# Designs tried in a protein design chat: VH-VL binders against Flagellar assembly factor FliW (fliW). Part 3

Target 1, 154 residues: Flagellar assembly factor FliW (fliW), of Carboxydothermus hydrogenoformans (q3adg3)
Amino acid sequence: MFILRLFSPAFGEIEADESQIFSFPEGLPGFSHLKKFLLIRHRDNSPFFFLIAIDEPEIYFILIEPSRLLADYHVELSCEQQGLLHLSEETPVLSLNIVRIPPEAKEMIINLKAPVVFNLQEKIARQIILDADYPVRYPIPLSKVKEKADAGTK

## First folded at step 9 (VH-VL; from m4 with light chain S31R N53K)

Design p2
Fold by ESMFold2, look of step 11:
Structure p2 (fold): chain C 154 residues (1-154), chain A 124 residues (1-124), chain B 107 residues (1-107)
Amino acid sequence: as target 1 above (154 residues)
Amino acid sequence: QVQLVQPGAEVKKPGTSVKLSCKASGGTFSDYAMHWVRQAPGQGLEWIGEIIPIYGTANYAQKFQGRATLTVDKSTSTAYMELSSLRSEDTAVYYCAREDYYYGSGSTYGMDVWGQGTLLTVSS
Amino acid sequence: DIVMTQSPDSLAMSLGERVTLNCKASQSVDRYLSWYQQKPGQSPKLLIYDASKRATGVPDRFSGSGSATDFTLTISSVQAEDVADYHCQQYYSYPWTFGQGTKLEIK
C-alpha cells in the first residue's frame, strides 16, 4: 500500500493511497495543464468528494454523486466517449458532478451537462459532455443532500 | 490577461440584421461562458444570452428567442451575436462578457471581463 | 423573470462617508448575486459575486452582504473615483436579470 503525502492550503496535510490518483489526459476546462488529481471522499458514505490537483494542491473541485439525489439523471456515454475512457461492459466506473456551494448558501449548483467519469481500473478520468439536454447550472437544496445521505447510511 | 475586443460602432437600417463580433485576446476564451448584454441610451443593463464554447450551446432570454443567434469560432477565438429584424428599440451598446463557470477553488464567478461594447444605431 | 429592484435610484454623498446601496429580488436568489460598477462612458466592472466575495483588484472598502431577497453593497469610505452607476444582478435563475441601477455622485 503506497502512501501519497501532499499539503493543501484547504485540507492541510493529506495522506492518501496511490490508488486514489487519477490521470486526466485533457485536464479540466480552465485547468488543462493539470493532469493528475487526487480523489477523496468527504467522509464515509458521503455523496461528496474532493478532487485535488496534485501539482497545484491549492486547486480543488467539489464533486457529488447525483444518483442519490436525482433519480431521473442518467449518464449515457457514446461509443466514442467510452473508447476515450477505455471502458468495456466489465469496467468499474464512477460518475461524479462538479458543484459550487457558496458560503451560507442553502442550495448548491451542479453541472449536470458534464459529469466527470472515472475509469476505476485504469485510473483515468475525463469530464464528459452528455448528448442529453441537461443543464449546466442546476440548483439542488443542501437539505436534500443531507436527507438522502442519512437515508443511504441507515 | 484576457481582453475582449469589440468594434466601436455599427449603423443599420430597420428590418436588416447585424452580426456583432467579440474577439478574445491573451487567452483561450473557449474555457469560459460568453455573455451578451445590452444597454439602451439612459437605460439599465439587459441580458441577451450566453454561449458556452466547449458545448457550442446557447441560452437566450425569451425576448430574444428567434431573433438573436449566438455562435463561436474557436479557431479565431471570436464570439458572435447576430440580431435580425432590427428596429429602433434595438439601438444600444452591446457588450460581450466572459464568465468563469468552472467551479474550482479560487474561481471568480460573475462576468469578470467585459468588452468595451459596440454602439449599434438603428435608424431610418 | 426575477425582478431586481434597487434603492435609492440616486444618491449624493460627501467624501469619506459610508454608502449603502440596496437590492431586492422578487423571489429568493439565495447567494447568487453580483454587483457591478459602471463609470460614465465605460463598460461594467464586477465588484462582488456570491453576494459577499470581492472580485480581484476591488478595494477593501467595497463589501457585499445579504441572502435570499435582500442584498446590500457597502462602500465604507466613499472616494471620488467611486462616482458610478451600480447594478445588482442575479444569476440564480434564467434569464439573468439586473436591477435598474443606483447612481452614486459626490456632493
Scores: ipSAE 0.674, ipTM 0.862, lowest interface PAE 1.4, mean pLDDT 88
Fold by OpenDDE, look of step 9:
Structure p2 (fold): chain C 154 residues (1-154), chain A 124 residues (1-124), chain B 107 residues (1-107)
Amino acid sequence: as target 1 above (154 residues)
Amino acid sequence: QVQLVQPGAEVKKPGTSVKLSCKASGGTFSDYAMHWVRQAPGQGLEWIGEIIPIYGTANYAQKFQGRATLTVDKSTSTAYMELSSLRSEDTAVYYCAREDYYYGSGSTYGMDVWGQGTLLTVSS
Amino acid sequence: DIVMTQSPDSLAMSLGERVTLNCKASQSVDRYLSWYQQKPGQSPKLLIYDASKRATGVPDRFSGSGSATDFTLTISSVQAEDVADYHCQQYYSYPWTFGQGTKLEIK
């Protein structure tokens, strides 16, 4: 089993396995040169994730499961977008949204317009711009984050 | 270094339209939101709106809804603001300003790069 | 809309003095608050973002504090080059709004 060891200034020494490593063929906007990221859940059953650049561990993003916040938020991908991620009906998929949380902030800003979608089988991920009219900046109190897993309702 | 370049001045008659330009150089254009802010003589700053090139989305202050139109030309790294039905009250310096809308660690938020501004004079 | 109110409108200080500028929001903007410096005849320059983070190149004498509705920009020891208008701005919710500005002069 492959074990990744890296040091991130924000997190210290990190050990992860290959199941946590995702390829971003196009990187992320502003970081197109970064193609490999480590995805780590904040803690057990936490809706928060950290996406850490492997080549530049000082660079990381905070992601959140939108179902833990918004019941009516749905990620609909086009056929083309599904193709880019090599998705099929049987492909396990994880969809997360980038959030901004300033130090000591009581509210976060979530990007609902462009979620990050992960193919958990092939370990490929992309930020997808949705056609739906979702806001790029949506403020939500941190206190509104559900501690328990909740299934999205259409 | 990243620079935003704007024309120096525009003079227009009331009731006409103007399209102001903001050319970015020295950086990635589409990776940032472009904001437009104006300042009337001796007054404070007023936010007009923003456009996010990658998403193709724009947001406007209600005051300018239907009268201001923000666009971008990605091929030339140029942002545009068109303001119609000009009034004397629209006389101001108009700034474009870049803002990082991606929330990565180490990002600087707020409007960190400004153009030098375009003086728009609306007079009969 | 969130109304930002700065105080005072203007002040004159002596070199080396501690300067305190205030910015108040009509409702909570959490920590989504920026400060800008605008010297005469120039474009605004970002000083502080997220209420207390200094932008790149900003001298240590500048500091921001506060949360929710009350914010402060402090210059620990004012210098001649600090003569400018200072603007606060919230980016918590649309539309983004600025304060009316504070003019800082040196005696």
Scores: ipSAE 0.830, ipTM 0.925, lowest interface PAE 0.6, mean pLDDT 94
Fold by ESMFold2, look of step 10:
Structure p2 (fold): chain C 154 residues (1-154), chain A 124 residues (1-124), chain B 107 residues (1-107)
Amino acid sequence: as target 1 above (154 residues)
Amino acid sequence: QVQLVQPGAEVKKPGTSVKLSCKASGGTFSDYAMHWVRQAPGQGLEWIGEIIPIYGTANYAQKFQGRATLTVDKSTSTAYMELSSLRSEDTAVYYCAREDYYYGSGSTYGMDVWGQGTLLTVSS
Amino acid sequence: DIVMTQSPDSLAMSLGERVTLNCKASQSVDRYLSWYQQKPGQSPKLLIYDASKRATGVPDRFSGSGSATDFTLTISSVQAEDVADYHCQQYYSYPWTFGQGTKLEIK
């Protein structure tokens, strides 16, 4: 296995497999110059992930996997969007949404309008603006997230 | 470094409309939410609404729903607020203000840059 | 709409004194609260966001605290340049709303 070593002010020393590295051809809004990110799950079975910029590791995003929490939330990509991500019928895909969680907050705010979609085979990702009318600022109680995470733990 | 430039004043008659401008410079316009806030003479601040240029979405306070329209022109980095059916109570300073909405680490989640405001006077 | 109520309406303080300004929300806004300073004849300036985080360039003498419905802005040692109106604002739910303001004067 290839071990990437990275220091982040928020996370300290990180050792990661190269398989956790994703290329963002267009970066992220406000960070278009950042083209490579490390994706780390918070804990096994946690819906939370961290997305850490490799070239500027003080910059990171908190992501959530919404499929276990929001049964009616559907990520439907256009043909153009599927092409930008090099997706075919059998390509393994992960879709995560950026959240913010202020210190000591009881609710987090999730961007449902623009998930980050990962091609797990080719290791590319993009933030995609959905055609469906989803809110940019959607509050979710952290207690609901903790309940789902605990229920999913084996 | 980022500046929001607004015209200084507008004078309008009741029953007409006004379209106020807010030009952003020194940054990518689409990276921010743009808010509109007004302040009547001697009064507090009143939020009118927001527009998020990347998504083209707008949200309005109920008081202004149907009367206010927020738009953007990305080619000129200019936000607009149109207010129709003007009345004397609409006399106020109208501010535009930006907000970082992309939720990255180190983001400021308040309106961190404000224009100098446009004084709208509505009188016969 | 969430109503934000500030107290006191105004106060006059001596230089170097500790100032405490209060903001109450009509329902919980969690940690989604900011404070703005507005000097006479100027546009508002962001001081505090997420209840307690100082915005860039804001002096250490300004601090914020609170959650849910009760919030406080503190100026640890007031200076002459702090003469202004101070507004709290919630951004938890639409529409975003401001308090009526507190006027701070130096005596």
Scores: ipSAE 0.675, ipTM 0.861, lowest interface PAE 1.5, mean pLDDT 88
Fold by OpenDDE, look of step 10:
Structure p2 (fold): chain C 154 residues (1-154), chain A 124 residues (1-124), chain B 107 residues (1-107)
Amino acid sequence: as target 1 above (154 residues)
Amino acid sequence: QVQLVQPGAEVKKPGTSVKLSCKASGGTFSDYAMHWVRQAPGQGLEWIGEIIPIYGTANYAQKFQGRATLTVDKSTSTAYMELSSLRSEDTAVYYCAREDYYYGSGSTYGMDVWGQGTLLTVSS
Amino acid sequence: DIVMTQSPDSLAMSLGERVTLNCKASQSVDRYLSWYQQKPGQSPKLLIYDASKRATGVPDRFSGSGSATDFTLTISSVQAEDVADYHCQQYYSYPWTFGQGTKLEIK
């Protein structure tokens, strides 16, 4: 079994398996050159994830399950977008949103306009810009994070 | 190094329109939101709006809704702000300023690079 | 709209003194607050973001603190080159709003 070992200044030594590695063919905005990322859950059953750039482990994103915050938020992908991610009806998919959380903040800013969608089967992912009129910056109290099991992460 | 270049000055009559430009150089244009902020003589800063090129979305202050139009030309890395129905109260220095929006660990909130500003004078 | 109010409007300090500038929000902006320095005849420059993070290249003598509605920019030892207007700005919710600014002069 392949084990990835890397050091991230924010997280220290990290060990992960290949199932946690995702390819981003287009990278992410501001980091188009970074094509490989490690996705790790904050802790068991946590709605928070960290997306760590493998080639530059000092770079990471905080992601969250939108269902843990907003019941009415729905990610709809176009056929083209689904194609880009090689998605089918049988493809296990994980959709997460990037959040911004300043130190000691009580609220997070979530990007609802452009979620990160993961094809869990092929281990490819992409930030998708939704056609729906969602805000790029949506403030939500951290206290509103729902505590429930996440069946969609596997 | 990253620079935002703006024309020095514009002079317009009341009721007319102006289109101000902001050309980015030395960086990645599409990786940042572009904000427009103005400052009347001796006054504070006033946020007009922002445009996020990759998303194709713009947000405006209510005060400028319908009167300000933000656009970008990605091929030339240039942002534009058009302001119509000009009035004397629109006399101000208009700044463009970039802001990170990707929210990575290296992101810097706030407007970290500013143009030199364009002085718009609206007078009869 | 969230109204940002700075205080004082102006102040004159002696070189080496500790300077404290205040910024109040009409409602909580949590930690989504930036400070800008604007020297005479120049464009604003980002000093602090996320209430307390120094922007790149900003001297250590500048520091930001506060949360919710009350924020402070501190210059531990004011220098001659610090003569400027200082602006606070919230980016918690649209529209972004600035304070009216504080003018800092050296005696």
Scores: ipSAE 0.831, ipTM 0.925, lowest interface PAE 0.6, mean pLDDT 94

Design p2
Fold by ESMFold2, fold request of step 13:
Formats: structure tokens, C-alpha cells, sequence
Structure p2 (fold): chain C 154 residues (1-154), chain A 124 residues (1-124), chain B 107 residues (1-107)
């Protein structure tokens, strides 16, 4: 039961179901007209995700889950921000950060100032600008991703 | 089609301040980083700093920290660079430039739109 | 600060010749390097970003290569309109820094 079939130049034919589609009421900066995105994990156990615009699927973002790489990075939402995302204590939430990975680069650049926060229950998401003084352009070695993926049994 | 419009020239005496303007024509500063770069006569390009209005952040080269101040007036789509305690070695052409950063696939990165530059002359 | 050193300082070429301009960083900048063209009396124009990607509207004769500390801008067949100063610039670490430039002239 597929809800959506689309073609992306970068991903080819994509089949998606309702659980992978998120509404972005305010879009993203520079793309405020794009209101619906498809969220796909790169592969099993990968910290990387792709966020693909449904109406313009040539446009996508690469996201990473920072909790697996940056122990001191904390996403703290204000009461207003929690309200905009319809969050309560019981709401399942996913927080991801946009990254830039040039071809053949050894380090990625991560935007720690403005994570994309997903309400997994209501399927809405927003890019949130944090009050904390985090950098917009933070380099991190791609090798750190491999070390985290290799983290062994206790 | 965005253009960055700067005044052609400014003349100042040492010890004074200047506030240089950079106005977007045919667009806004919306989701862009705005950079300031100068070029002394016969010399290369020197980065002064950037301001990212959506995040309210600015970064400066150490040489200009405490002397340069970058601001944006969103209502007029105008960026400003104020430079205090002017010296004769501050004589240069001052450019503003915009940069896309961390946005979607297929983007061109780097400073893709430049102003024409303002010639600042500091002499007694 | 990361120092960007370009070579040669200047160079004169005949039309149609292949030009190679070099840029060396004092420490690794990974792939975070751009090239700008500045024609006499004009503002810089972005040519190459991420070491090797051409900006929109830049002719195929311009190409970039390199990583870490050593980068090259190549013009495969120099045209009259290519008379300019060429600057490399790193955006790996603050402050962003430019090389001193290479002046290209046509004989």
C-alpha cells in the first residue's frame, strides 16, 4: 500500500508510505514554499538520513543524528517551540542536524545551531534555532561516524 | 535577480569612524550569509567578517575584532559595516558579498553575488 | 590563521594555451576551497567551489582539483576574456582567508 511514488535525480524511483512523510508548516529557510518532505534513513544503523522535498524531489538535505557523535550537544526547546511542534512528555521526538559533505571530503560540516525536530506522532517538523550558543558551521571527521558505528558490545 | 548596491567612495580622516552600506536590489537578505571583504590598492583580498541574519550571529577576522561591527537592517534589506579608529592602512575598496550556506542539494556555495565596492580613502 | 599561497604571482599566456594556477594552504582545508576571478576594475566572481565544482555559468574550460593543502585551477584553452586576477579562498576554518592572487595576462 504505497501512498507516494516519486522520482528523484539523486535517488531514482522512490516508494514511500504515510509514516515517512512529514509536514513542515513553515518549510525550511530558503525553501519556505516546500511544505512536505520524505524522511529516509541512509541504511540500517546509519546515523545519516535524507530529507527529500516531495513537490521538488531534486531538492534534498543530508541529516545526521548528533546524539551518537556529540555527547555534549543538547537540544533544549523552549515552551513556545514545544507548542509549535505539539510536544508533550509522551510525544516521541527525533532531532536531526543538517550536514554538508563535499565529494571526497574527510570532514563534514554540521549546523549545530538549528536542528530539525520531528514530532513522530503527528508527523510535523520544524527547523528550530536554539538559544544556546552553538556554531552554524562545525567540522567533524567522517571517521568518527565509523568509530561510533563500530561501537561494540558492553 | 539580486544586486548588491554600494556607494562609490568615502573619504575620512584618521581616528574617525565610517559606516559603509550595502543594499540588496531586486531581492532581500533572507537566508544568506553576508560577507565583507576589502582590497587595498595593488593588493589581494582580505576577509573582514560575516553576519548570518537568521541566526543573529557574526564572525570577524581577529584583526578586525573590536573595530568592525556588522549589522543588517532587514526592513530596508541593507547590510552595514562600521569600522572605527580609522588608519591610513584602512584605505581600500570594501566589498559586500552574499553566500548561500547549508541549504539543499544542487546549490552553489561560496560568495556568489558581490557589490561593486566602496573606495574608502583615509588620509589627513 | 590559515595562509593561502598562490603561484605564480603573474603569468602571460598566448590564446589557446593551457594555464595551471596553484594554491597551497598552510594546513589542511580538506575540500573547502573556492576560486574567484577578478577582472581589472571589477568585483570578484566565483568560479569554483568545493575544490572542483564549477559555479553556474562558468565555462567548461575552467576546472579545479586538489585536496588538503594543494590545489590547482586549470584553464584548458585561455581566451581573451580570461585576463584577470585569480584568487583562491579557504572556508574550512575561521577566519576565511584568500591567497594573494595570480595575475593572468594575454601576450
Amino acid sequence: as target 1 above (154 residues)
Amino acid sequence: QVQLVQPGAEVKKPGTSVKLSCKASGGTFSDYAMHWVRQAPGQGLEWIGEIIPIYGTANYAQKFQGRATLTVDKSTSTAYMELSSLRSEDTAVYYCAREDYYYGSGSTYGMDVWGQGTLLTVSS
Amino acid sequence: DIVMTQSPDSLAMSLGERVTLNCKASQSVDRYLSWYQQKPGQSPKLLIYDASKRATGVPDRFSGSGSATDFTLTISSVQAEDVADYHCQQYYSYPWTFGQGTKLEIK
Scores: ipSAE 0.664, ipTM 0.854, lowest interface PAE 1.5, mean pLDDT 88
Fold by OpenDDE, fold request of step 13:
Structure p2 (fold): chain C 154 residues (1-154), chain A 124 residues (1-124), chain B 107 residues (1-107)
Amino acid sequence: as target 1 above (154 residues)
Amino acid sequence: QVQLVQPGAEVKKPGTSVKLSCKASGGTFSDYAMHWVRQAPGQGLEWIGEIIPIYGTANYAQKFQGRATLTVDKSTSTAYMELSSLRSEDTAVYYCAREDYYYGSGSTYGMDVWGQGTLLTVSS
Amino acid sequence: DIVMTQSPDSLAMSLGERVTLNCKASQSVDRYLSWYQQKPGQSPKLLIYDASKRATGVPDRFSGSGSATDFTLTISSVQAEDVADYHCQQYYSYPWTFGQGTKLEIK
């Protein structure tokens, strides 16, 4: 079994398996050179994830399941976008949104315009710009986050 | 070093339109939102709006809705602000300023690089 | 719109003194507040973001504090080169808004 071990200043020593590693063929905005990321759920009942750059572990993103916040938020991908992610009807997909949470903040800013979509089968992911008119910066109180019992990737 | 280059000055008549440019050099363009901020003589800063090139989306202050238009030319790394129906009250220095939007852990937030500003004078 | 109000409008301080600038929001902006320094004849420069984080290259004598509606920019020991207008700005919600600015002079 392949085990990834890395040190992140923010998280310390991290051990993960290959199922948690995703390829970003185009990287992410601002970090186009970073092509491999580790996805870790914050905790079992948490809607939050950390996306950690494997090649530069000091770089990470905070992601959230939007369904835990917004019932009317729907990610609709075009055929082209589905193709880029190698998605089919049977492909397990995870869609998360990048959030910003300053230190000691009580509210987060979520990017609803461009979710990160994960192909859980092929371990490919991309940030997708939605055609729908969603805001890039949407402030939401952290207190509105719904916690559910869920089995997540750690 | 990243720089935002703006023309020095523009002079316009009331009722006309102006299109101000902001060219980014020495860095990336699509990785940042471009904000436009103006400052009337002796006054504070006023946010006009922003455009995020990679998304093609723009946000405006209500005061400028329908009168300001933000655009970008990605091929030249240039942002534009067009302001129509110019008034004397539009006389100000207009700044472009970049701000990252991708929210990585190493990001510096806020408008971290500013152009030198374009003085727009609206006078009959 | 969130209204940002700075105080005082202007102040003159002696070299080495502690300077305190205030910024008040009409409603909570949480920690989404920046401070800018604008020296005479220059464009604004990012000084503080996220209420208390210093931008790159900003001297340690500058510090930001506060949350929700009340924020403070402090210069522990003011220097001659600190003569400038200081602007606070919220980026919690659109439209982004600035305070009216505070002018800092040295006696």
Scores: ipSAE 0.869, ipTM 0.935, lowest interface PAE 0.5, mean pLDDT 94

